# VH-VL binders against Cytochrome c oxidase assembly factor 8 (COA8): the designs that were tried, part 152

Target 1, 167 residues: Cytochrome c oxidase assembly factor 8 (COA8), of Homo sapiens (Human) (q96il0)
Amino acid sequence: APERGAERRDTAPSGVSRFCPPRKSCHDWIGPPDKYSNLRPVHFYIPENESPLEQKLRKLRQETQEWNQQFWANQNLTFSKEKEEFIHSRLKTKGLGLRTESGQKATLNAEEMADFYKEFLSKNFQKHMYYNRDWYKRNFAITFFMGKVALERIWNKLKQKQKKRSN

## First folded at step 15 (VH-VL)

Design mg103 (from mf2 with light chain Y33F; framework fv_ebronucimab)
Fold by ESMFold2-Fast, scan of step 15:
Structure mg103 (fold): chain C 167 residues (1-167), chain A 124 residues (1-124), chain B 111 residues (1-111)
Amino acid sequence: as target 1 above (167 residues)
Amino acid sequence: EVQLVESGGGLVQPGRSLRLSCAASGFTFSSYAMNWVRQAPGKGLEWVSGISSSGGRTSYADSVQGRFTISRDNGKNSLYLQMNSLRAEDTALYFCAKESPFDYLWGTYAFDIWGQGTMVTVSS
Amino acid sequence: QSELTQPRSVSGSPGQSVTISCTGSSSNIGKGFDVHWYQQHPGKAPKLLISGNSNRPSGVPDRFSGSKSGNTASLTISGLQAEDEADYYCQSYDSRLSGYVFGTGTDVTVL
C-alpha cells in the first residue's frame, strides 16, 4: 500500500508553498507558476514497475528542475531587492520621500531605471554565463540517460519477442 | 575542506522532542541531496530520512514516518532533523550524509561524505 | 530494520582473501539497484569504499573489489591487512519500502 517512490510528490518551491499532484494521478502533473521563480513545477508520476535506470533518469530530471527553480528564485529575489535599494537611494539623493503625497510608492522614470538595468545585467553577466553552461551540461546528461532508457526498453522488447517465439 | 558536523544530540525522555543540526562546508550544499543515517549502540546502520537538493522532496523510513521531519536551509548550509514523540528505540548515533555528485555515466546514489555523528539517548 | 543479509563475521590472516556477501530480494538488488559498500572502523564514521557495485573512489586500495549477480552483491578484500579490520556494510535501494536499505553488517577480523 505505500507509495512506491522514495520521494513524496510534493514540491516546496523557494519557500512559497508545497503543491501535490492529485493522489490518484497516473501521469506527470504540471503545477501553477512558482511565485518567486515564475517557473511551472513538474510533478513526476512514479510507475509501479519503474526500473532502476528509469529512476535515475527521473531523479536527474527532478534535480535539474530543483536546480533551475533555485537559480531563478534567487535571481528574481536579488533583482527585486537591488531594484528597491536603487530606487530608495536615488529618491534620497533627490531629496524625495519614499512615498508620494497620496501614499503610493515613489518611482523613477524609465530613463533613470535604465541605469539600474544596465548595471544589474553587467554585474550578473558571468553568473548567467555559468547558468547557461550548467543548463546545457544537465540537458546533455538527461539526453544521455534518455538514450540509456530507450536502449533498455528496446532490449526488453527483444527479450519479450525472443520469449514469445521460443515458447 | 569538505566537512559535515552534526550537533543537537543529548539525553532526552521518551515522548519528548529533539532537533538535530548538520553544518556543511567545503562544497556547494544546495547542489546535493542529504540524508540522516543512525546507528544504535553496538548495532548496524539504518537509513532514517532523505531530502532533495532544494528541500522540495523528502523521504522517511517507516520507523520514523510521521514523527521525524527533515528540512534544510541552503542559505545557511544546514540540514535539520526534527524528532518528535521519541522512543527508546530511537537511541542511536545520528550521522548526516551527503549523496555523491551525479555520475553522468552511471548515476550513483552513494553517500560519499559523512559527519562524525551526534549521540541521541532516549531514556527515562 | 536491515533488509540486506550479510554474514555476521568473517576472519582471515594477513595476505589472505576474504569475501563478504550481501543478499537481497527482487525489490532491491534483484531488481537491479546499485549496491554500495562502506567501511567503518571502531568509533569512526562510515567511509565509502565501493560505489555503484564495483567503482572504487580515489584513495581506496585496489585490494577492494565489488561485484553483483542476481540477488547477491559481494565485496572481496585481497591481500588482507591489519588496517582492514573493521565493520563492512552494503547499501541499496528498495522499491517496496521506497527508501534506502543497509545490510546487517559484517565484522572482519584479521588474525
Scores: ipSAE 0.605, ipTM 0.828, lowest interface PAE 1.6, mean pLDDT 86

Design mg104 (from mf2 with light chain D34Y; framework fv_ebronucimab)
Fold by ESMFold2-Fast, scan of step 15:
Structure mg104 (fold): chain C 167 residues (1-167), chain A 124 residues (1-124), chain B 111 residues (1-111)
Amino acid sequence: as target 1 above (167 residues)
Amino acid sequence: EVQLVESGGGLVQPGRSLRLSCAASGFTFSSYAMNWVRQAPGKGLEWVSGISSSGGRTSYADSVQGRFTISRDNGKNSLYLQMNSLRAEDTALYFCAKESPFDYLWGTYAFDIWGQGTMVTVSS
Amino acid sequence: QSELTQPRSVSGSPGQSVTISCTGSSSNIGKGYYVHWYQQHPGKAPKLLISGNSNRPSGVPDRFSGSKSGNTASLTISGLQAEDEADYYCQSYDSRLSGYVFGTGTDVTVL
């Protein structure tokens, strides 16, 4: 029976960037970069006879992708929001409007923006450190299970060869 | 304290709709897959629907496919179940349940935290 | 749709051991999918008792143990106590259904 569920559908933040693989796909596919995270989503093929170990690996890879995309989408959103708040605060302190005479958003010079970037990076240092730690842990686990799946497939092929000769 | 609290249950007529909510606290909601499980009065547990950590993937039991829609709002730490075309057989206590974190050594997912449930009665 | 088969009820005296079986098929337990066990007291939510066939979550007494062989998983409660009187459910994943499946449930009575 065909596998039910949304495991063949990927959804980006806000649902705008959705990965849509070619019809009748029998392989993993890579989509265009997500609008918010700027990461390329991967659609994972689900075999009809997927083993529990293969499911475990696939779920780990899918969940790691979603975790990674959410992290960067949220980070980019936070950066953009705090950048705008900083610019608005500085312009208000200078007695300037939020828009130029041409209707464009008012900006600060490079020297003024350097303070924001420095503060943002310092403020988010621990968050990025925890992200890197978890990213490496997840990749280690993925590699470990990839190895287990490879061994299972080799073992199953050998067993099937023996069974055919025995029968 | 890690906690899940369901709400939105009640008495509803067959063929109508009802929306359930589940409020999460005490953990990073956006990091875990969530599920709805129901239990009819005096009966056993039945898995209804599941949703991935981002909301990008959903799954449904055959008995509710096409009628129910699971969704989540990670910004509000909330899980939802939109129930359409309700039938008498949908009468049950509805639990929300969190999948356990991936154990890097064992790779196991179980439903480690459950809410207390919200009762849905479909009757005329 | 398909439930895992459990005995309707099991009973024992305080201090005895009782075992609850959970029988599936080649599309779930027999395929090697993990079995989890839940304890549910009357009027309460289920509580995770055993994960991944035999692993105990923090706070679960070592009197509870799980095992698996072929199409059948078993939950054993040793040193049975009055507070163990509850409903017990096994759970696995089913590849045919592409979803989770629960057992029929077992009522444990302490006599």
Scores: ipSAE 0.076, ipTM 0.662, lowest interface PAE 6.1, mean pLDDT 83

Design mg105 (from mf2 with light chain D34E; framework fv_ebronucimab)
Fold by ESMFold2-Fast, scan of step 15:
Structure mg105 (fold): chain C 167 residues (1-167), chain A 124 residues (1-124), chain B 111 residues (1-111)
Amino acid sequence: as target 1 above (167 residues)
Amino acid sequence: EVQLVESGGGLVQPGRSLRLSCAASGFTFSSYAMNWVRQAPGKGLEWVSGISSSGGRTSYADSVQGRFTISRDNGKNSLYLQMNSLRAEDTALYFCAKESPFDYLWGTYAFDIWGQGTMVTVSS
Amino acid sequence: QSELTQPRSVSGSPGQSVTISCTGSSSNIGKGYEVHWYQQHPGKAPKLLISGNSNRPSGVPDRFSGSKSGNTASLTISGLQAEDEADYYCQSYDSRLSGYVFGTGTDVTVL
């Protein structure tokens, strides 16, 4: 385990970063969880000699990540909002205040909360179905392009070997 | 109906700033990367800047790097271009353009929907 | 600047075929980046005509076709019609610029 960090170590690949990769990173890196989606972003390294096929794969992976982050940020926000509205509505119906006499947030029992979860899942079934469909499509495409990139790299290594043998 | 409508263009003096807006309708704005493309009077198309679907990634042409800033507000279905330190050479009709959906077999992106443009004239 | 090179103008008579070339370099078309084509009528926004070298969007007639060989892409308009009179632009990606590049544009005149 290295010490917290000297001036020299602040510029190392292990240097701290909020939304950017460490300085002069030559590899992809994983960031901290997003406040809203709770997913960890991947920051992609762009090679100097990136092929068109490698760019397609990287762009697909970047856009899939952004799509995924936006979906879960919106889903989490919607869940929290509707949960609070449900609790408020049920407490109002019972003639109860939003807070106990001690100032704490009033809560519903497990059976009442189960009703909310069932309603939320039912209401969002179609949305989650489309998310899963698109998630599979994106992952199949990523796997397909990963295979194409792997074949391109093998082909290029073979071409370089043949080129050197011809002279 | 899928539409993009630009606004914010006008006459501005060299060295000053101007902010362009593009309002999107008829599609899920937050799902697509967006671009700004300009065309000087009687000249060809020039790509200016691009932004990813979430706004997390931006790119710029060398001619505008450090002077222009692209941004978006997915909650308002709007794209923006903040133009600082304007030059006579920035005089052009500015289009916003949407990237096509990723073709999962071929990996193709193109600018499939364009606005009608907003004219920016930089002159004294 | 790494702008793609197109002829300034091409012309033809109704029913003829015309071809527009788009010549790049080893950092764009020659590297294997795809070429897209746009049609622009006077006073109007560009319209996507061909994507990914040869794919036609819905509503584009099959008279329009695209091809690519080496560092050059071509747009061919067969059965030329009066409505085809417009400016045509190719577009690709350039790895040296890390951005998109457009062609110089070609004015198609129907005589």
Scores: ipSAE 0.423, ipTM 0.760, lowest interface PAE 2.9, mean pLDDT 85

Design mg106 (from mf2 with light chain D34N; framework fv_ebronucimab)
Fold by ESMFold2-Fast, scan of step 15:
Structure mg106 (fold): chain C 167 residues (1-167), chain A 124 residues (1-124), chain B 111 residues (1-111)
Amino acid sequence: as target 1 above (167 residues)
Amino acid sequence: EVQLVESGGGLVQPGRSLRLSCAASGFTFSSYAMNWVRQAPGKGLEWVSGISSSGGRTSYADSVQGRFTISRDNGKNSLYLQMNSLRAEDTALYFCAKESPFDYLWGTYAFDIWGQGTMVTVSS
Amino acid sequence: QSELTQPRSVSGSPGQSVTISCTGSSSNIGKGYNVHWYQQHPGKAPKLLISGNSNRPSGVPDRFSGSKSGNTASLTISGLQAEDEADYYCQSYDSRLSGYVFGTGTDVTVL
């Protein structure tokens, strides 16, 4: 599967079919940025001999990715909509059109936009605090299970050496 | 516009054969895997068969393995299902469906475009 | 051959929220394969509603949301509307069958 992150999600390359995967597609694949979240998804490889701990770690990483994608998709959409509404409201109050004489979108200056950014950040402060708290919780759990998987792999190597000695 | 149109359905006796066709338009047919999905009257969806973009790989549900053959002609933008040794339990509306690209989804393929279906009735 | 279990029916009033479960096993949803959701109105072909557990195709309202935990995926319809009255199917891939598997289907009634 191509590992190029430059491609848009909606213009993903053809030929990445379930029925005709490349032999080398046995690794994780990084996709193009999501249309709404602007984050790159990771397609996790599921090995035939995956241990229960490896499966738990992979599922936790997948679930965390889904949660993160959804949060930022919603946040970006909300920001974009509220920004447009604010700009249109201010321009209407001033008696100005939504487009300049050159056909471009009419905009507010940095001082005027500062009011919007301050209000938006204040309004979303708790939401971002809860996001950061959950993000740290999730990454702590992922790190913990990564450690467990590493120990399991070390143990398996030691078991293999012990089996050779006992035989 | 992107569309799939099935044809070839009809009334057929048990033990006989029938060939379904699906005509594709509005997208690069040769770039996507294709599937057949059926739905018995008043029942749910059942996956029947799938074929890779090149036609080099095929897969079948256990219920149709050895009796049905999926094929495609990329030069004609067409998908086919050859149904042999038909049984009453094969009575269903047969849909053709296109897979989405792998990199659009996390490790699996959704069926993003569907045809309207063609009805196959197996009865004496 | 439906390998994923859904409730036969769910109902709600306009403006309410309904949730449809889709329960699989260790060879499909439990193994980590993604779940897709389809909406089917009477006499019509299925339409892709949710892809890859929670992604909405262009044109699907944000009141439709998907999630997955363990062996179970869920589709939630918030702000229920009359046009949501339809059959809903989940779909995943099954490693034991080496093929796609659909849910038993759920009829959503708007009262």
Scores: ipSAE 0.000, ipTM 0.473, lowest interface PAE 17.7, mean pLDDT 79

Design mg107 (from mf2 with light chain D34H; framework fv_ebronucimab)
Fold by ESMFold2-Fast, scan of step 15:
Structure mg107 (fold): chain C 167 residues (1-167), chain A 124 residues (1-124), chain B 111 residues (1-111)
Amino acid sequence: as target 1 above (167 residues)
Amino acid sequence: EVQLVESGGGLVQPGRSLRLSCAASGFTFSSYAMNWVRQAPGKGLEWVSGISSSGGRTSYADSVQGRFTISRDNGKNSLYLQMNSLRAEDTALYFCAKESPFDYLWGTYAFDIWGQGTMVTVSS
Amino acid sequence: QSELTQPRSVSGSPGQSVTISCTGSSSNIGKGYHVHWYQQHPGKAPKLLISGNSNRPSGVPDRFSGSKSGNTASLTISGLQAEDEADYYCQSYDSRLSGYVFGTGTDVTVL
């Protein structure tokens, strides 16, 4: 069966577009970086004659993109939150305010921040390992289905060439 | 235990609005696409709407397009269906359904987990 | 047509085999989209019985099998048992509708 329910682009007020792809495009469209993940979303062109196998590949790529965006949005928010908490805690321990005399955000030197980076990486080591494992699995699957789609297209071309020759 | 629990159904007048909720537990909600499927009393199943894992992509049956809006809140493990301009023909038991994991070699997305449903009755 | 066509009812005796057909068109089953099957007991939610034409989820007895040929998918229940008395629905994707479609449903009676 199809991997998911129907997909429709440019739907009415309940629509799902975050940005507008070019109307004349017969290709995938690349958008601006997401606010939280910093990744550029790809909006996939859906051909009128999309095969079930092509749909599987497209949905796998779309789902992988959403998985990747959610992971990095969460990771970036967690990093920013914990970084601010660490800086605040250290400045409080030193009896310093959160902003400098000039109104700039108070910061710690590179040596002090090294402690935070070590703790953050150590704390998130297992999470990043699982991300890398899943990233490789997803890329393997995408490559595998890309190969299947390529074979399908070659087979279809051979079938059409045969029909035209015999005609 | 993997569970989906629907709520928000009830009696509503034609032309009014109603919002359904589906609470998920026992699995990583943010990893799966979700769907709404309805069943009128004594009738068969009808797919209503679907939403991708992040909420970035949605789809609707022609019968509800422009009237219903599917959404999700991954932080709350919740799925929603906002139903506007309700009609008598929308009277049905509404099920929340989870799509199965993508099989990386053979690929399939069936509706593997279903809730018990919440009854929506549209009448004067 | 948007719905997949199933017989309204099928019946059999305990231990026999029954087959439920699910007929679509060139925009769904005939195009190669997979067919899933669901079992629904009265007053209960549907339960996934067969996915991807012929795959059984964990916990589904091997008495249940699925197949597909051309525009038609079939669900076969061998060794029919009393607990198999339920409604059965097929499901596929339709490219013209850009959405999921369910079958008309089949009531299985165990005599």
Scores: ipSAE 0.237, ipTM 0.721, lowest interface PAE 4.3, mean pLDDT 84

Design mg108 (from mf2 with light chain D34F; framework fv_ebronucimab)
Fold by ESMFold2-Fast, scan of step 15:
Structure mg108 (fold): chain C 167 residues (1-167), chain A 124 residues (1-124), chain B 111 residues (1-111)
Amino acid sequence: as target 1 above (167 residues)
Amino acid sequence: EVQLVESGGGLVQPGRSLRLSCAASGFTFSSYAMNWVRQAPGKGLEWVSGISSSGGRTSYADSVQGRFTISRDNGKNSLYLQMNSLRAEDTALYFCAKESPFDYLWGTYAFDIWGQGTMVTVSS
Amino acid sequence: QSELTQPRSVSGSPGQSVTISCTGSSSNIGKGYFVHWYQQHPGKAPKLLISGNSNRPSGVPDRFSGSKSGNTASLTISGLQAEDEADYYCQSYDSRLSGYVFGTGTDVTVL
């Protein structure tokens, strides 16, 4: 028989932070916000025995995420571009340069920026309407396939229970 | 048919002024931002100026800032470029270009329709 | 003024592939602004070839493809044909300039 080990309760150094790699997951993983869209991407888990229907659902979800990321990246770029153009145009009208004496970027007051926000929202109304329409269509399709996958899994479980019953 | 037609180019002496026009047809002109792009003989494309769909915002390349003025008349489906204090370096073929229609995934800033250009020669 | 850097020329034989790079900075391509590509035949106006980094407008053959990574965009022409002999320009928006910038242009020669 092996001798009983006597272990000391050693205190770990309190000032050292340990790096612990993420545990292996059987679930989808959520990443950091994308630089352009500011949305957090989902990295999809692929099961070892993924059915053709499950693969179709995963690819549809991946495609929808890419579409959503691209829409918001485009929206953020459009906002940035139009804001820069508005500020530049207004500063020119006032006879001011784009930079202050200290080299900082020149800005407009809140009342002037309110004009920009009103114009931007009005101009982008149709764009957001198309986004909402497509968003609903895509989510309906995803929900439909999620339902089909759920029914497939229930049916397979029922088949397994029936096969295990000998009578 | 969707078309942009430039006019007003010609030979002009340094220090003088010239006004370019661009006539639009076949699309809703008032819905799109418009731009002027130039190309010196044997050289590449250079963006000159842009104007928003309403005319409320304008922008200019550093090389023309303070000398050129872009404007539009949505009632006449026309874009203009007033060029003052012309220099030899302004010699180029001047194109009128339309920004792409609404597309939330692509084409936001693309120039999808171009005119054939009008030649401006600044020389004595 | 051209701000995006392209090679002056690329050449290939019919059926080969050529790639044209377009390198910008943190104020344009690196900031995430879309890259568009234009094809210009001698004596003609530029024609939009690729919009929004990789989208082909109606009528553009699928042998033309675009991509973007970091500060650099690329246009690839597969199955090179004689009619592809032209000048190619990339374009983006620049936040520092509050305006558009074009590439220096690339002359594609089909030998």
Scores: ipSAE 0.013, ipTM 0.570, lowest interface PAE 8.5, mean pLDDT 81

Design mg109 (from mf2 with light chain G52Y; framework fv_ebronucimab)
Fold by ESMFold2-Fast, scan of step 15:
Structure mg109 (fold): chain C 167 residues (1-167), chain A 124 residues (1-124), chain B 111 residues (1-111)
Amino acid sequence: as target 1 above (167 residues)
Amino acid sequence: EVQLVESGGGLVQPGRSLRLSCAASGFTFSSYAMNWVRQAPGKGLEWVSGISSSGGRTSYADSVQGRFTISRDNGKNSLYLQMNSLRAEDTALYFCAKESPFDYLWGTYAFDIWGQGTMVTVSS
Amino acid sequence: QSELTQPRSVSGSPGQSVTISCTGSSSNIGKGYDVHWYQQHPGKAPKLLISYNSNRPSGVPDRFSGSKSGNTASLTISGLQAEDEADYYCQSYDSRLSGYVFGTGTDVTVL
């Protein structure tokens, strides 16, 4: 069942967001899926005493999120556009109208759509490979800076204890 | 070929509004954060506002917070600054500036490309 | 907004070295934020001269160098030339203001 395990069950009619993070939040928030990218945005809390290193990490994570959202929004738009063009082209080739007698859009069967999916995947193979490369490079950088932030926090605690002892 | 061109400046009365535009060319506009920086006649540089690459995040100097709105249209390679409730002290040459490319080893950005600026004069 | 403090003017003769200081506080340079430097000739837009404390962008002569220590960053111009006569601005980030800050600017005169 869908209830078993972690699932994305936040849906909004007509793609409208039903959730906005509270303006006085003291924690990071995960929003509903973006209409175009289908990715959940993270709204980052900015501490008043944020260190330069913590700011670097936060900005890196925010920029990576925006880059990722732009990629998938464009990919989904391209997929939808090319799918519609393919369906219209095939219906025209078969001598069929774009609408049924009831005014509904005419569709293709699964066998015919397999041609589109194969073409789309092969056409976008290079783009997807470059996306994966950059995605891993960004996540490596994020992990690296997370480690540096953790070390800074440990060092600051040790330095604070030393100063308290020397006072 | 890499260029930023500002427009929309002019003479405007206090309390009124003005919208500045910045047209980008020669680089992938949607990949970089953009900023507005102003310079009053004979004075130094003052950062006004910044916007992330997608437009999802914006920031403002305290002097303009609540009055100015930064926005961008990546499909048109354009950056905008909507200036409301203008004051005499907003009189300045307004520059459009691009943040340097993201280098995974850096966290704070430099402004590597600047436009020539557009002059805004707020006077009665 | 808080600005970084620079001397109003610095002068030197051709071939000499001049240094421009940029002094901040514990919320910007002193907190560890990077410092960038810009050169602005009269009537022109600023040009990035030094990035990330000491990095020289492509096309910038090696006679320009930058450094940072504590609350202060410095721009040094060695072998001063007539074309170096310009205004120079430092820039950093301020955590208290949650935004970028520029220096007050320094006018370099080549006599």
Scores: ipSAE 0.030, ipTM 0.639, lowest interface PAE 6.7, mean pLDDT 83

Design mg11 (from mf2 with heavy chain S31K; framework fv_ebronucimab)
Fold by ESMFold2-Fast, scan of step 15:
Structure mg11 (fold): chain C 167 residues (1-167), chain A 124 residues (1-124), chain B 111 residues (1-111)
Amino acid sequence: as target 1 above (167 residues)
Amino acid sequence: EVQLVESGGGLVQPGRSLRLSCAASGFTFSKYAMNWVRQAPGKGLEWVSGISSSGGRTSYADSVQGRFTISRDNGKNSLYLQMNSLRAEDTALYFCAKESPFDYLWGTYAFDIWGQGTMVTVSS
Amino acid sequence: QSELTQPRSVSGSPGQSVTISCTGSSSNIGKGYDVHWYQQHPGKAPKLLISGNSNRPSGVPDRFSGSKSGNTASLTISGLQAEDEADYYCQSYDSRLSGYVFGTGTDVTVL
């Protein structure tokens, strides 16, 4: 069948983003929130004459975005999984079913859920502390490289001014 | 402790497909970009493909663009290279390589850890 | 060819210094992209020797040094030893290709 032919010819194109920026993009673009991390992805525009220093900054920003996306996607997945397990366990302990009489998923009151949130926060305290440290380090590095790029651009402008004055 | 182990190489006829795997251990795989680099018998190193830490961005050498697909499974600490429409020119030892941590002062990154390679021979 | 150019071979005696050049173009080394160096012994995987033009990873002897000027990067091995006999590759990034490029490789022979 032609479907099998099409499947055999399907080679994934390289460099494809999770979302598509506008065709005439010459700037960075912000997409819709990711399904799992709930963070908005940034699709970085690569200038035709990107300097090596600008590439380092862009790569650092891209890597930081992916690190951040992975962290929150995993965190949200873990939270949802453990929340459902907690609710199921508590309902089973009470001898209750997983569904209400209206057919909706059974839930716990705020007092009972507070126990889960306290346990989850305590269990993940070290993980979140390390995340915050890495987030701080990455943002410091991004700011530092932004400063380097700014200085590079200022230096290039000064070079042009000096050339004009010499001629 | 830190190591990369490639597998999946072998003898394959032109026009066929082959899938390479790279198993990572001893480091947090999901934190680093990964690359495939090949070396034809008696020849030099050639970069083939790269993938970002999350798998969200990929890149390919012109010689393999449209034929090869790089992917990763961070839950399994594994990197993959799907090679389609293989040619005699693809005959090489294929290395899995990890990018170094980004140096915050210099912005330096390099391929700091390499596997031993898996041999792919494309011949009749 | 967009591959970085290295001499095919370089030889020296123990205790001498040898320098390996790596010449690129305005789209890679000449544009200012960093150059990394790898050492490969026969039958083994490459090992990172120099990162970011001149940085030595832990475990790499001070005898190895790197530099970069214009379109050319250089790896210098001072106090040459028998264990330095290997193939050496430079690597950079190329903006035209939007990808990494390696040098042609240099075989270092210790006489």
Scores: ipSAE 0.415, ipTM 0.752, lowest interface PAE 2.9, mean pLDDT 84

